VH-VL binders against q9us28r162to424. Designs and how they scored, part 1

All scores and structures are predictions.

Target 1, 263 residues: q9us28r162to424
Amino acid sequence: YGIFAAPILDVRVLTNPGAVKRTYNLCLDISKYPLLEGKDWKIGGSFGIMPPNSDAEVLHLAHLLKIPQHELYVTKVLRTNGGRWPTIWGEDKPRCLYTSLYHIFKWCSDFISKPPTKSLIRLLAEHTLNPVEKSVLLALSDFRQDESYCRICTQSCVTLPDILEAFPSCHPPVDHLISALPQLMPRWYSISNDPSLANKRLEMAFTVQEYHSPNGQSRTGICTGFLEDLALAFLKARHDGSLANKKFTVPMFRGVQQNPFAK
Structure headers, positions and changes below count from the first letter of each chain, unless a header shows other numbers; antibody chains are not in Kabat numbers.
ipSAE, averaged over its two directions, is called F for ESMFold2-Fast, E for ESMFold2 and O for OpenDDE. V2 adds 0.75 times the mean of E and O to 0.25 times the DockQ between the complexes of E and O.
[cut] stands for letters that were removed.

## First folded at step 4 (VH-VL; framework fv_alextatug)

Design b19
Fold by ESMFold2-Fast, scan of step 4:
Formats: structure tokens, sequence, C-alpha cells
Structure b19 (fold): chain C 263 residues (1-263), chain A 126 residues (1-126), chain B 110 residues (1-110)
């Protein structure tokens, strides 16, 4: 069946203004979820959310890769082999998909939630012209140097954009980079209510995950940041009286499904 | 600049063996899928086989006429592709080209990795 | 005997439009990208068209490719004497698990 765009019916801020952590409750309409009657939604069960990267992060990555903004939105032809790109779900047969680089970076690539793998850093090193910068990236990608990788990349929450900024002579070809980037994966959330008692409403709570970049800049998790942006936009639309003219949806699916695209 | 240089072509008797090499430069060899294509004198192009990148499993595929006799391998540390030819037949006489094959490229505007070397000549004759 | 069928020859005069056909099956052209290669006398083949209808940098826009069902075509507009060459189509074949080439078309500019 695939991913369902669940309308947001209500948003509640659960934390006091100025609290250390920000927590929200979302009320989602699942009345139109495909095969709802054949799928029991239960309190304590789980469901997946497919979070996109923010437009700010996508545009920043494009800038670092020197991709002209117009070219970012041009439709390209992608051939899939054994389930690769642009979807997170495998395909049984090779096929041609029509998509844009914007779509690939926004919906199909995870370049923020974890540090680049050693294999990706190796690719970056191969396309780095400054020998000093190259030697640092080669050292970080060495499979025998786990402590350096952990200290510099994992503990400092380094992202691909961070590396591209720190190593200005690194110019990976976009096609090589896309093939090496991990896919965006769903994030799993608990059902906070019994949907049968809530008139086909699913309630969830989430706390915004926040961390600091190597330069001390505040960052949010991909999924919780996405959900907070939706929550704040919904609240603003409600305050401004424009809610009736706007649609806010969460891309989600039932957690017990092995592959939401299978049927 | 992308460059592929084939070597190892020679005159060999039927039933003999020969190893061809292809030295690659100007691109990230370890990520590329590589193929061998041959052309008999005055004839058309014929695909011989391919090898996938190590990250994609390093598996090989072969055309029926060479399956079981030819083996494709790669040495990513040397950016070199190999074709080991055993039990050579007169019909294997051809110019052998090294080419970049399907690569995991998601951007058709950069499909410049379909490069060919100048070829190396293999003659199988008594 | 080639898996993909091309006419063995084609001809035209300078300035004309020439079309070279390539016929296959559902397991090759019907399911996969088509590529076209130009081979000038005494040289290695050169990629002319990829992904059915795309041109690499440096290939003039008078060359175009198309695909319909299990067949593909290469069109050359504004024919020039320098276009005299052998042209090959190619595609992956799912049933053979390998690339297949057409027999080649020798283009003569009269």
Amino acid sequence: as target 1 above (263 residues)
Amino acid sequence: EVQLVESGGALVKPGGSLRLSCAASGFTFSNAWMSWVRQAPGKGLEWVGRIKSKTDGGTTDYAAPVKGRFTISRDDSKSTLYLQMNSLKTEDTAVYYCTTDEYETYWYGTYYFDYWGKGTTVTVSS
Amino acid sequence: QSVLTQPPSASGTPGQRVTISCSGSSSNIGSNYVYWYQQLPGTAPKLLIYSNNQRPSGVPDRFSGSKSGTSASLAISGLRSEDEADYYCAAWDDSLSGYVFGGGTKLTVL
C-alpha cells in the first residue's frame, strides 16, 4: 500500500515555555488509512514516520557541492538495480525512475542523522586535491583507526556538510556521492492512545532531540526537527485563522507491515 | 582526464592461455563496474563480461561463448582490471577493449564514465 | 548473428536526415536503457547516445536517440562527411544476464 499522508488534527505543546526540552503531542487522522479495519491499531504498538531533510539542509548541501539552484530541480532519469534509490524500499526488478536531485537529497538520503561512514570518507579523500586535507580524510577512513574516527566524527556529531566545509578542496562528483549516501530510514513511534476509542485518531508524543555541531551551532534530529516544524506551522496557521486553507500531513505507515509498497 | 590502457595482447596457439591487463586513471576505479568488449577482424562488437565494484559484491557476469574459459578480476590498489583467458580458440581472435560499465550513477548528466581504451590485439592461430 | 537487429548499411548525402533502426525484445530494449556507439575507421568505439536519448558532452545536437517498445532509433540530421562510420546499438539483456550489441550499421556519406 505504501506511505500514508496522515492529516494533523491537533497539536499540543506539552512542555512549559522556556523548558530545557520541547515536547509536543500530535493528533493524526487515520480514518482514511488503507485497510484500517483489517489492521488493529493498539496502544503500545508502533508505527513508522518517513522524515525528509529540511529545505535549509538540502540547499546548504547543494551549495557545498556547487550545484546551481536551477539544476537541483531538473528531472533526471535513475535506473534502479536490486532496490537502490530513490525509495527506501527495495525493488525486485530494474526500472527507470524520474526524479530530481532535490528529491533525492530531501527524501532519499541520510546525510545528517549520523557521521559519514568510513567508506564515504574514503570516497571524499579520493576527490580531495590538497594533500594535507587528503591525508587527514584517509586517516579517518582507515578501518584500523576506530578511536580517531570515534573521537573526531562520532563524538563530535560530524555530518557530511561539516566535512565538506572543513575540507574545501574536497569536490566529490555528485553521482559518486549519491551512490555512497545511506538511505533515509523510517523512525519508529509508540501509539499513545487507543485509536478505536479516539474516533480513528492516532496520538503521539515526541521530544525534540537537540545537539551541538563541532562549531557549537544548535541542531535538531531529522525526524523530531521535521515534526516540530510541522507542529509550529500548524499552531501558527491556527492562530492566524488560515488553518482551513492549509494541509499538514505526516508521512507514516503501520509498523507491522514488512514492506508498505508490497501491497 | 579519464584514461584506460589495455596491454597483454599476443599471438597464442589454440588451447593456450593469456592474461590481459587494463590500467585505469582519472576516475575512482574502486567504485566503477568494468567490462571487456571484443571485436573480431572486420566484425562487430561483442560483450565478453563484467565485474562489479567490491562494494557491490565484486561479482562477475560472462557472455555464453566465454563462460567457464575466461575470468575477470580487479586489483583496486593498482586501479587495474584483468582478463584471464584459458582454452583459447581461433574464434577468440579479436581486439579486446576495456570499458567502464554500469556504475551506480544517479545523475544522467555525468554519465561520462562509459569510456573505452584503444584496445589490445589477441590472435589465436597455429 | 547478433541479438539486436540493425540494417547492415545506410547512406545519405550531406545535409540529409538518416535514421538507423535497432530491433530487440522485451528482455533487452523493452526493459533496459539503449546505448549508441560511433566507430570511426581504425579507432575505438565512442559513446554517442546513452539512456535512450541523452548526449554526452561534445556530441552535436544533430544526433538524437529514441526508443519505442522493443525498438530504438538513432537519427542523424544535417549529415556531414565526418559522420561516415559504423554505428552500434547496445542494451542489457535480462534473460542472458549480459550486454548485447547490434550487428552494426555502416553509414556511407555519398
Scores: ipSAE 0.000, ipTM 0.381, lowest interface PAE 15.4, mean pLDDT 79

